# VH-VL binders against q0atu2, part 263

Target 1, 119 residues: q0atu2
Amino acid sequence: MLDKKARIRTSREYRNVFEKGKRLSGRFLIIYYVENALDNNRFGFITNKKIGMAVIRNRIKRQLRAIVREYQGQVKNKHDIVLVARAGIGKSSFEGMEKDYIAIMKKAGLFARNANKID

## First folded at step 13 (VH-VL)

Design uf10 (framework fv_recibokibart)
Fold by ESMFold2-Fast, scan of step 13:
Structure uf10 (fold): chain C 119 residues (1-119), chain A 121 residues (1-121), chain B 108 residues (1-108)
Amino acid sequence: as target 1 above (119 residues)
Amino acid sequence: QVQLVQSGAEVKKPGASVKVSCKASGYTFTGYYMHWAKQAPGQGLEWIGEIDPKSGGENYNQKFQGRVTMTRDTSISTAYMELSRLRSDDTAVYYCARDKFYWEELYFDYWGQGTLVTVSS
Amino acid sequence: QIVLTQSPGTLSLSPGERATLSCRASQSVESEYLHWYQQKPGQAPRLWIYGASSRATGIPDRFSGSGSGTDFTLTISRLEPEDFATYYCQQYGDTPLTFGQGTKLEIK
């Protein structure tokens, strides 16, 4: 599980990442990211109405948190990162979400080289 | 700014149906899910279900499945919850509540004032 | 379904005392999905603590929430007269969404 210190929890903190951060889009995910002053990474997750009902949105959030947790050791320190699920994510497999996450994190320069070798 | 205003109290006989309304104002109605909850006299809260005002998609607690229908009218920013085949144990205050899910905040941030439905024989 | 069990059912205390309200889940609930609502007689519930530990806007700092996994608590460090109400915990981690049965905080 992601430690409470590793989570973006307030509307104010999310707004800061959106307004000051950089953005990168993948197939199922968009990430917004900005350096922080905390010496650790924090992650936020957004699933909006276009994805589906609360059951589907909650399932996707849990899966995304599991993916982020598994790869947290590969992420460059001192970043606030928000994952926004795109409408098509509801039809994705877990493996599809994972692949997309790795691809966008590498493209953002937030992952160590050869992250795909974790498999 | 944000308000949810529900219809007035109803008295119904067993076997009848009741339709409770929840009129939203102060925000974009189609941007937030609407939930309904039941509170019987002296009891706690029970979740009945949810509706997406944008798509009309609905999901119900299976305890109420087959007797509850949730709808909305986007032209007047109003959500509805209809309960059919009323029983004495449907006597309760029914609440609508707005679902805040932006920024990892999945909770009910605004509630209607409640509608008392009394089922008496 | 995830069952939330609150204890005690009724807590009788005097103003100035400390109150500790418990909420136990039948299975693990991510903290961000556990919330507390306050309800006074004749009124709708009001969001009080969200995500296990974050105070909603306007909630006094004498209220604190804590916990993770299956065990969560709401603590009131020094009771004020206006704090006597029923408190419900809620989980939003899985459907059906569920509430605890409530803890009624009453004047002794």
Scores: ipSAE 0.006, ipTM 0.583, lowest interface PAE 10.1, mean pLDDT 86

Design uf100 (framework fv_recibokibart)
Fold by ESMFold2-Fast, scan of step 13:
Structure uf100 (fold): chain C 119 residues (1-119), chain A 121 residues (1-121), chain B 108 residues (1-108)
Amino acid sequence: as target 1 above (119 residues)
Amino acid sequence: QVQLVQSGAEVKKPGASVKVSCKASGYTFTGYYMHWAKQAPGQGLEWIGEINPKSGGENYNQKFQGRVTMTRDTSISTAYMELSRLRSDDTAVYYCARDKFYWEELYFDYWGQGTLVTVSS
Amino acid sequence: QIVLTQSPGTLSLSPGERATLSCRASQSVESEYLHWYQQKPGQAPRLWIYGASSRATGIPDRFSGSGSGTDFTLTISRLEPEDFATYYCQQYGDSPLTFGQGTKLEIK
């Protein structure tokens, strides 16, 4: 579960990440990201109708939030990050999404150190 | 009409730097990402990186990381790519290309005419 | 990175013939992220087919794209003189973005 203060909530906040930030494409995810003026990181999640029906989109969002929470401590402080699900993510395993998240965050320079998960 | 017009050919010595420009017209410059690509003589294309013209935020292919810098000037709708510590294998035509801002239908719909950079003694 | 391998490197044909150009990816690429560009000597590349199968604006019906996974094809049903050019496939499915080495379509 992500704390409410760690979530991007409004359309204006999403637009600010897109307009003021930069992006990077991964296999199942595109991220848009920008430094913020807060004490913490905030995450946003976007799934569109191309991913599938509402039940599939809701599953993907839930799984992405779980992945983000697991690696929260490795993300460089004071960033707003929006994760956009790409075509093919609905066919991916949880492990596949996790691997893509780690890869894209490393490519973006957003992990404070080499990512090593426990267990 | 949409146009991307690049600066003219450059001849540089090894170790120098070169800065190529790409002037956009016919659309809202800050509404699209700008990419740069390299094409060595008789070879295929290689992606260098992209820049958000609204923010200046950039991401590079790791192969060019540390030697390439992308910038822009929104007042004249111009994007720049600077390559430093030039080597002979940097001899190539460099292209700018426009891409959508958001995640749907990402492809290079308009390209600049190219800038030949020759690195020779 | 995803490596795109195009074959043949050079395809020599006459006007009126059918051309089939191959692009193979080292790992699976969603069709939405596979594009083709045409380039003539001294000119910039031009978007030709996007999303594996959609013709860009103004591209003649004789051009078609197909494929999924690791195997993609560009087909020209009946070659016209202006079709002789180099064709590049490109993936936008993972960073860094990559292009194939190109297939040069030349007059026999």
Scores: ipSAE 0.856, ipTM 0.924, lowest interface PAE 0.6, mean pLDDT 92
Fold by OpenDDE, second read of step 14:
Structure uf100 (fold): chain C 119 residues (1-119), chain A 121 residues (1-121), chain B 108 residues (1-108)
Amino acid sequence: as target 1 above (119 residues)
Amino acid sequence: QVQLVQSGAEVKKPGASVKVSCKASGYTFTGYYMHWAKQAPGQGLEWIGEINPKSGGENYNQKFQGRVTMTRDTSISTAYMELSRLRSDDTAVYYCARDKFYWEELYFDYWGQGTLVTVSS
Amino acid sequence: QIVLTQSPGTLSLSPGERATLSCRASQSVESEYLHWYQQKPGQAPRLWIYGASSRATGIPDRFSGSGSGTDFTLTISRLEPEDFATYYCQQYGDSPLTFGQGTKLEIK
């Protein structure tokens, strides 16, 4: 899993991202993102009952964490990023989620210029 | 009651810029995203972009990227949309509309009355 | 982007008749992200149906929305004179947000 330091954990931290950040809506994800005062990025994940049962939500969350972990080294530093899973994500493959994540992050300009794993 | 009141009609020459305002009242201005839409005469609606009034963070339709700038003045609960390098096909009624910060309800529940922008040589 | 195609372009009916408006998406849209707006000449659009099937506040029960996937429908069970307007569907299932081209409901 993601390092504890790389996680958004508190309601206040989430609220800060929602209120002070930007958002981008993708096919399966909405990302909210804002610059932080840290030297590292932090990620938050939100799944709700619209996605499905708890088992499904947990699966989706695990998958999203895996995606974020895979690409975290290529994301610009000093950002808090919250991934909100949209209703249709449960019908998507892992690859579909990954593709959507990459697309949204690119649109947000959150990948480093020298990112190597970005197709 | 919630109201979005836009600035008056504008007549501009090609190449000029126009800045339309949208003043919000009856609710917390910074509690909702503000969107802008374009409607050419006799045509449908086109989404231009959105702005977070609290942070000023904006997201534009790529079609308008480079020519549109969305801003806000929280002190007067007013959002602005500026469109530059105007051309004839920019002639349209422009609307502001709000939606929520959060992802549960992503629809435009309130709209401004619209602002006609005419671009003519 | 997701293209929404509405049909018919123009629908001519009389008061008391049933109206059926179609909105087809180029790709699947979750119902909660499909909305309908009503617009009358010289006025701004007004939220009418949200989440494919929920009536906005103050909207008469003669209006109903249905559909899923790529096919959505707005139905007016018995037309009233004030119902004649243009109706637009709109999706928030992907960026950029897009609208249908509209169906003009006019009096026969």
Scores: ipSAE 0.829, ipTM 0.938, lowest interface PAE 0.7, mean pLDDT 95

Design uf101 (framework fv_recibokibart)
Fold by ESMFold2-Fast, scan of step 13:
Structure uf101 (fold): chain C 119 residues (1-119), chain A 121 residues (1-121), chain B 108 residues (1-108)
Amino acid sequence: as target 1 above (119 residues)
Amino acid sequence: QVQLVQSGAEVKKPGASVKVSCKASGYTFTGYYMHWAKQAPGQGLEWIGEINPKSGGENYNQKFQGRVTMTRDTSISTAYMELSRLRSDDTAVYYCARDKFYWEELYFDYWGQGTLVTVSS
Amino acid sequence: QIVLTQSPGTLSLSPGERATLSCRASQSVESEYLHWYQQKPGQAPRLWIYGASSRATGIPDRFSGSGSGTDFTLTISRLEPEDFATYYCQQYGDYPLTFGQGTKLEIK
């Protein structure tokens, strides 16, 4: 799991990212992101009923957290980032979600120069 | 060939902890979630929780939250389940089982042979 | 949590007969998340039918699964001696994941 300080936890914090943040859409993911006043990044995850049953939604959240955790060292510091799963994510593979995450984070300019050093 | 091999039977006293291992072979360990299930003598199966071996991410059945910890060691393709503050109704066979990392294949296609944990004083 | 109720608890039949095992869910479960496992005494469960109706690799065609919503059935058209075991249904549609209590298929 991500450290507690790396997680967006409250509805107020999610609303702040949605209201003030920038938005970029990928194939399976939408990200909302805003610079924060903290010394670290925080991530939030949203899956809605269009994706499928709770077990699917919870597995998607878990897979997205795993992807975020794996690439957290590549993300530019001081951002709150919310990942919203699109309905089609339920038909994606783990690799498909991972590729979409990398692509959208690079497009947003949120990956540091060495993001290409990913194993 | 896919195999999940679990550690041997354990006898513990009430209040102790037990750590069961599940060693995977024949596939990419980090490509599949690992689950744990409990089966008390003469009873059915009960899901304990799951772990993503790639990230270490965990999700527990609330009935076991606070007493169960799942971990893994990717260097030896082994998953662990530790159950603490043991009581007599924890006497059971504990199974590990894998499922695909991809959403479309959510079933337990391979199981470990089981580990009998007996809690008695 | 979704409760799965299997019936009968014990089914006593002879080789050559037809077996019908029921699994009823307290809430609707999408078929793709309903599975059946076979377990023999002293052995681990083995995946038997997945997604309500798909036979796992190596499972004989005398086994069939059907159902949707809250009602699911496992059918064995002509029992062989090796089929006498306990069968568990399982749902993967909601957390916590749950299993039925099992139906024990025993020789009459």
Scores: ipSAE 0.005, ipTM 0.550, lowest interface PAE 14.3, mean pLDDT 85

Design uf102 (framework fv_recibokibart)
Fold by ESMFold2-Fast, scan of step 13:
Structure uf102 (fold): chain C 119 residues (1-119), chain A 121 residues (1-121), chain B 108 residues (1-108)
Amino acid sequence: as target 1 above (119 residues)
Amino acid sequence: QVQLVQSGAEVKKPGASVKVSCKASGYTFTGYYMHWAKQAPGQGLEWIGEINPKSGGENYNQKFQGRVTMTRDTSISTAYMELSRLRSDDTAVYYCARDKFYWEELYFDYWGQGTLVTVSS
Amino acid sequence: QIVLTQSPGTLSLSPGERATLSCRASQSVESEYLHWYQQKPGQAPRLWIYGASSRATGIPDRFSGSGSGTDFTLTISRLEPEDFATYYCQQYGDFPLTFGQGTKLEIK
């Protein structure tokens, strides 16, 4: 679970990330991201009906929050980042989601402390 | 009617820069991402990158990163792709194409007519 | 990056025949993110099939797309003269976005 301070919560905040930011598509995730004016990073999570039923969408959100929390210290400070789950994520393992997250964050240049390649 | 109209052909020397434009009409310019693709003579398509026309936020294929810059001017609904330090293998037709702003169906439904850039000494 | 390999590179057929064009991905691509474009010489590519199997607006029903995972197919049930063109598959399943090298459909 993520601290409340590290979560994007309002529709206005989500809309700001989409409109002011940029995006990068990974295998199971699309991230939208923008630098913020705060002292910390904030994360948002979107799962849509194409992913599956509510029980699957809730599991995916929980697992994504766990992944984000684990790697939070490696993310460049002062960013708002929204993770959008793509079709097929429900078929992925936890490790598959984690690998995709690391890959996409590296490609976006958002991992400040992870300069080493993870295959 | 949706249209993407690109600037005319350019001939450049190695080491020069080229800036190609893509003027959009018939839709809300800031509601769709704009992409650029390269097609060398007799070869297939290669994705260069994308830009958010509302924010100017951009992401590039690493192969072109460091030499390509994407910009836009929302007042005239026009996107630009500038390629610097031109090499002979940059000779190609360059296309702009649009796709959805959000994460729904993502595909290039409309393309510009293409701009031929020739790099020769 | 995901590499898309199209086969054959050139397919020589006559009007009235069936055409089968293949696109193989180096790793799995969700069908929703695999698309086909048609391109004629001197023209821009045009969206033809999206999401592996959905025909774009105005595309005749003789065109069909299928496939999942790593193997995708574009089929033309009965070739018309205007169908002779180059067809490209494209994946939007992972960054960077990639295209196949194309299959040129030419008159025999």
Scores: ipSAE 0.464, ipTM 0.856, lowest interface PAE 2.3, mean pLDDT 90

Design uf103 (framework fv_recibokibart)
Fold by ESMFold2-Fast, scan of step 13:
Structure uf103 (fold): chain C 119 residues (1-119), chain A 121 residues (1-121), chain B 108 residues (1-108)
Amino acid sequence: as target 1 above (119 residues)
Amino acid sequence: QVQLVQSGAEVKKPGASVKVSCKASGYTFTGYYMHWAKQAPGQGLEWIGEINPKSGGENYNQKFQGRVTMTRDTSISTAYMELSRLRSDDTAVYYCARDKFYWEELYFDYWGQGTLVTVSS
Amino acid sequence: QIVLTQSPGTLSLSPGERATLSCRASQSVESEYLHWYQQKPGQAPRLWIYGASSRATGIPDRFSGSGSGTDFTLTISRLEPEDFATYYCQQYGDTPITFGQGTKLEIK
């Protein structure tokens, strides 16, 4: 559901975020994030076999993209961000995933208002 | 063999800074996140933060944010933790420990031997 | 933050006895992110059990971990003299990473 230019697409691009970025673990999500040289944010999504079967992993990916899209206006610009789903996310509600996303983005200083407060 | 070797004991006055080192050997230094933890005398462990050795990207426990800085030098496979504005309750053994980078093996499989920092006067 | 409460604080037993150490979390923690460390006086902690139930390399089979949700247990089926140490549980289920206050296993 995100514009194609707002997506991290290749394995190399994912590895770049992991290697150049930093990490923050939440209850259902881990984010890896790094500033980019673009004029926009890009998001990647990873679901592991520990989450569940392909049907569950695909549902989680769709729901995470919807959450990211809904809050993209609050995200500090020029970042590559990879969301990695953790064990337990499949047992969470949409609201639970949304709450965790907001919490970790605030802790990371990636929401515009909270970023100003922590610097 | 995997080893994390830390710098020796330090004695500091209140208000000073201390910088503890942790030299890694026996593995690819940039393949694991490095963490730091505090253990006050006779007490349990408290997590301070983590650093990505590839990038230097760090995240800290809010309790220590503003006083702690983590860095690394990849040329010598060494991580550093600097704690500033030292107080008497910073007296503790400080440990480095690693966890895996890509695969989510989110546990501390190897620890440094610890560095005693004493803050007194 | 997730608070881990270990009980008892001190457990006094003799070699040959069974030890049961409890770790309770203030919020649910996925088993994959609950770990146990052993620490002897003057030494660094050592990974003992990871993912609630998996023994780390070299750990004797008399040690077992179990539990899920908020209630986790470390069991030593038959204590050996070298097992007397402090055991800490640790969660990686949320940031910040937290440890329990420890259970000190001491000789009676």
Scores: ipSAE 0.761, ipTM 0.895, lowest interface PAE 1.2, mean pLDDT 90

Design uf104 (framework fv_recibokibart)
Fold by ESMFold2-Fast, scan of step 13:
Order: structure tokens, then sequence, then C-alpha cells
Structure uf104 (fold): chain C 119 residues (1-119), chain A 121 residues (1-121), chain B 108 residues (1-108)
């Protein structure tokens, strides 16, 4: 999945993103994001009981990490980003989560390169 | 207790700018996002945008992007919304409202009393 | 954006009667993100019901909210004089946040 140094790990680090960052909501995700003083991006993931049972929450967490990893190269460097899964995400498809992620990252101005391509 | 007190009514000419204030008290100002909403006479509410008072980070409704600027002054627990290049259809009551930083509380639990802005000429 | 349509636009009732107010969304909204606000003339909106069915602090139990998907309802079981106001639904499901046009509950 994501490298250790690309992961937000401590409650203090999560709190920093929530308190100092901006927020942007999509249909299935809310992102909280702030520029960091590091050489890399870091991602955090929050799923709560509003989503559903542990099996569903664990699946969602794995799928979000996979999406973030796939598009990591397009994210502007030096940001801490926390993805908060919304209640409806448990009913979404993988494609639906992916589309929502791309849309919110574009709106936030966090993509250095367009994730969508014309073939 | 929690209060959001807004500045008084304004009358502006088309093309001018208006800056409305919202002074918070009774809670930790930097613990809650501040939102602004517009209500034209006899109409419903329209969300304008939000600001994180701790960082100053803002997000705006695309409809108002380019004409609205949100700021805050943490030393006096006051949020501001400035709307520029005013048009007659900007005549409305403008409200501030608070919302929690955290994902559990995504609703506007306290509102300011509103500021009437009239754009006439 | 998600459009919220409220019906009826105006509801004329007497104290003691039951009121049922509807809010329909153009797209599915998770109930956790559908809220109701009460507004009286000359006053700011006040949070009334959040998450489709939870009463805000201090709101009488004659008020109840229900619904899911695209259809939401606010019910007042037995109207009191102070309940006559405009009620707005609001979605926090997708940006931009949007409100319905309101249902005005009027006396007489």
Amino acid sequence: as target 1 above (119 residues)
Amino acid sequence: QVQLVQSGAEVKKPGASVKVSCKASGYTFTGYYMHWAKQAPGQGLEWIGEINPKSGGENYNQKFQGRVTMTRDTSISTAYMELSRLRSDDTAVYYCARDKFYWEELYFDYWGQGTLVTVSS
Amino acid sequence: QIVLTQSPGTLSLSPGERATLSCRASQSVESEYLHWYQQKPGQAPRLWIYGASSRATGIPDRFSGSGSGTDFTLTISRLEPEDFATYYCQQYGDTPWTFGQGTKLEIK
C-alpha cells in the first residue's frame, strides 16, 4: 500500500490537518488538507461506525489506500491530506469512490497533472 | 452562551464592495468553521463559502468565486465576508453560521442574526 | 448540485392540527446529511432537526423527522402557535451545500 513516510500516523498529526487545513467535501469523501514542511505527501484515512460493520469499514479503508496510491504521482508535493469516509461510501462502488476522489482533488487544486485522459 | 453577532445594515451602490463582520463569543472561535449564506428577499438560503478560523483556509461556492473573500481576526474572534463588484441581485440578508471541524458534526448549529445589504441605484 | 424541492410551498393550518412537510432531493442524500431549519420573520434560521431524524437541543418532541434516499419529511404532530414559521431542508451530502426553497407554515 502506501510507504510508511507517506502515512499520517499519530493523533497529533491528524489534529494538525483538521485544525490548520482546508476542507472540501465530495459525495463519498471529505478531504482535509494542509501544506506541510516535508519533502513528501502524507495521507490519513478515517472510517467510522456510520459507514457500517467492521468488515465494510476495513474494505473501504483498503480501497481508499489503493486509490490514493494509484494517483499519488499526480498529487502536488508537500501536503498532508486526510480522507474521511462519509456514511454513504459503504454503498458505493470502487469506481464511484475513485471518481469522487479525483473530483475532489481537482477541486482542491491538489492535482499537479490531470488524472483524466482523452483516448 | 454561544453568540454570533453581525455588523449592521449596509446600503451600497452597484460596483462597490461590502464587508460584513461576524463576532463570535461563548466558544473557542478557532474550534469551528465559519460559513456564510445569502438570503435574497422572499427567497431561500444559498451557501457562499466557509473559512477555517485557525488557519484562514477558505473554500467558496463556485457561483461566488472571484467576487467573495473570507477572512478572520482571531485576536477579536471575528470573521469577515467581503463581496465585491456589487450588483442589484446581491441585495440580501447575509448570515454567518458555525460548523464543527470534525466529521461528526456537519450542520449549522448557531447562526448570526443576519446583515441586510441593499444594492441600489 | 443537488436541488432540494419542498412541498407544499405554503401550508395554512390551525393550532392543534398535524403538519407534514416534504423535502425531495434531485439525487440520493444519506439521511445523516439532511437537516431542517426553522426561520421566523426577521430572524436567523435555527437548527431544528439534523441527520433527518435527530431533534436539535431544546426542540419539542412534537417535531419528528424521517426519510432516506430522495424523500424526507418533517412532521409536527400537534401545532402550537409558536410553530408557525418557514421550514427549510438542507443537504450536506455534496458540495455546494444547498437548501430547499422553504415551506411556510401559516396560521388561520
Scores: ipSAE 0.075, ipTM 0.722, lowest interface PAE 4.8, mean pLDDT 87

Design uf105 (framework fv_recibokibart)
Fold by ESMFold2-Fast, scan of step 13:
Structure uf105 (fold): chain C 119 residues (1-119), chain A 121 residues (1-121), chain B 108 residues (1-108)
Amino acid sequence: as target 1 above (119 residues)
Amino acid sequence: QVQLVQSGAEVKKPGASVKVSCKASGYTFTGYYMHWAKQAPGQGLEWIGEINPKSGGENYNQKFQGRVTMTRDTSISTAYMELSRLRSDDTAVYYCARDKFYWEELYFDYWGQGTLVTVSS
Amino acid sequence: QIVLTQSPGTLSLSPGERATLSCRASQSVESEYLHWYQQKPGQAPRLWIYGASSRATGIPDRFSGSGSGTDFTLTISRLEPEDFATYYCQQYGDTPHTFGQGTKLEIK
């Protein structure tokens, strides 16, 4: 459950992240990200039919939101970040998705030094 | 037709910097990511990094972080890669290559002809 | 970093023969993110096969790609003189993107 202010909601907001930002590829995720002028981070989530049927895509979105929420405290503030699920994510475990998220966020320099995992 | 045309060969001394250009034509320059790769003599390819030409946002292979800078000039549809503090093992052909902007079907579909950079004392 | 190992390093064959080129990954790579490039001496690499099995535009049907997980193969059913070149596999899965060391196809 991410607070609504922590979610990217509109097509215009997603487009801004893609066009103004940069990206980084992981095993199961690609992130697009840009610094924002707000007081908080915002996250967007994209799944496509390459992943599988609607039930699988809905499960993946729910699990990604849970992962993002759990690690919110480690993310450097003032960023808009879009997580795009890659084709192979449907075959991954929750733990596999979590490890990929952590790895990609660290590679992107988006995890703050000495930040703690949120309970 | 899509073309990526790179600047000519360079000979540099150790410690110098080199800036290679890649001029795009035949497509919307800001609609595609641009990548750079290194190929040392007789060796395989090594990815250096990528840049979003629309924003200038960049990500680098950690191996080159701190010595490489990627930029672009949208007014002339040209991407640049600058490599600083050159060493003899930087001697290589450097390639630019185009990639889709969005996450579907990501691959390097068009490449520049390459720029030979020779570092010798 | 995902390491791609190609074998053999050099493959010496004659026109008309079948060529089989291997690419092994140190970690599983989704097929959609494995690509092959052809490079001739003095030229830039050219996209040849993308997503493990899809031929790029203009690539003859004697070329086929296959594989999944950690093992991928590029096959040329009947070599033509123009096919003698170096072939590189590449993964576009995990960053940094990596290439194999190449397999050089040379005339016997």
Scores: ipSAE 0.860, ipTM 0.926, lowest interface PAE 0.6, mean pLDDT 92
Fold by OpenDDE, second read of step 14:
Structure uf105 (fold): chain C 119 residues (1-119), chain A 121 residues (1-121), chain B 108 residues (1-108)
Amino acid sequence: as target 1 above (119 residues)
Amino acid sequence: QVQLVQSGAEVKKPGASVKVSCKASGYTFTGYYMHWAKQAPGQGLEWIGEINPKSGGENYNQKFQGRVTMTRDTSISTAYMELSRLRSDDTAVYYCARDKFYWEELYFDYWGQGTLVTVSS
Amino acid sequence: QIVLTQSPGTLSLSPGERATLSCRASQSVESEYLHWYQQKPGQAPRLWIYGASSRATGIPDRFSGSGSGTDFTLTISRLEPEDFATYYCQQYGDTPHTFGQGTKLEIK
């Protein structure tokens, strides 16, 4: 899992990202993102009952955390990023989630210039 | 009562720029995203982009990228869309419309009355 | 981008008849992000159906929305004179947000 310092943890922190950030809608994810005053990125994850049962939601969160962790080093620094999982993600493969994450992060311009693993 | 009131019709020459305004009232301006849409004569609707009035953050349709600039003045609850390097196919009615910040309800519940922009040599 | 194709382009009917409007997406769209708008000549679009099946405030119950995946439908059970307009579907499932080309419901 992600380091504690790399996680958005409080409701206030989430609200800050939602209200002060930008958003971008992808197929399976909606991302909200805003610059922070830290030296690291923080990620938050939102799932709702539309995705499925708690077990499914937790699985999706784990998968998204894995994806975020995999590409963490390639994301522009000093950002708070919240990933909102859309209902359809529950039927998606891990690869599908990954592709969507990469695509939406690219659209947002959140990847560093020479990111290696972004297909 | 929620209202979005847009600026009046514009007539521009090719190559010029146009800036359309959308004044919001009846709600907290910074509590909703503002979107802009294009409707060419007799055609459908095309999404141009959105702006977070609270932060000023914007996202544009790639089709308009480089020519469109969305801004806002929170002191007067007004959003602006500027389109530069105008060409004839930019002739259209432009609408502002709002939606919510949060992902549960992402639809345009209120629209401006539209602004006709005519680009003619 | 997601392309929404509406059919028919024009629908000519009489008051009292049933109207069925189709909106097909080039890829799957979650129902909560498929919306319908009504537009009359010289007016701005108005939210009509949101989330595929929810009527906006003040919308008569003769209007209904249904569908999922790639196929969505707007139905008017009994047309009233004021219902003749152009209807657009819209998706919020991907950026850019896109609209269908519209179905013009005209009086026969």
Scores: ipSAE 0.769, ipTM 0.925, lowest interface PAE 0.8, mean pLDDT 94

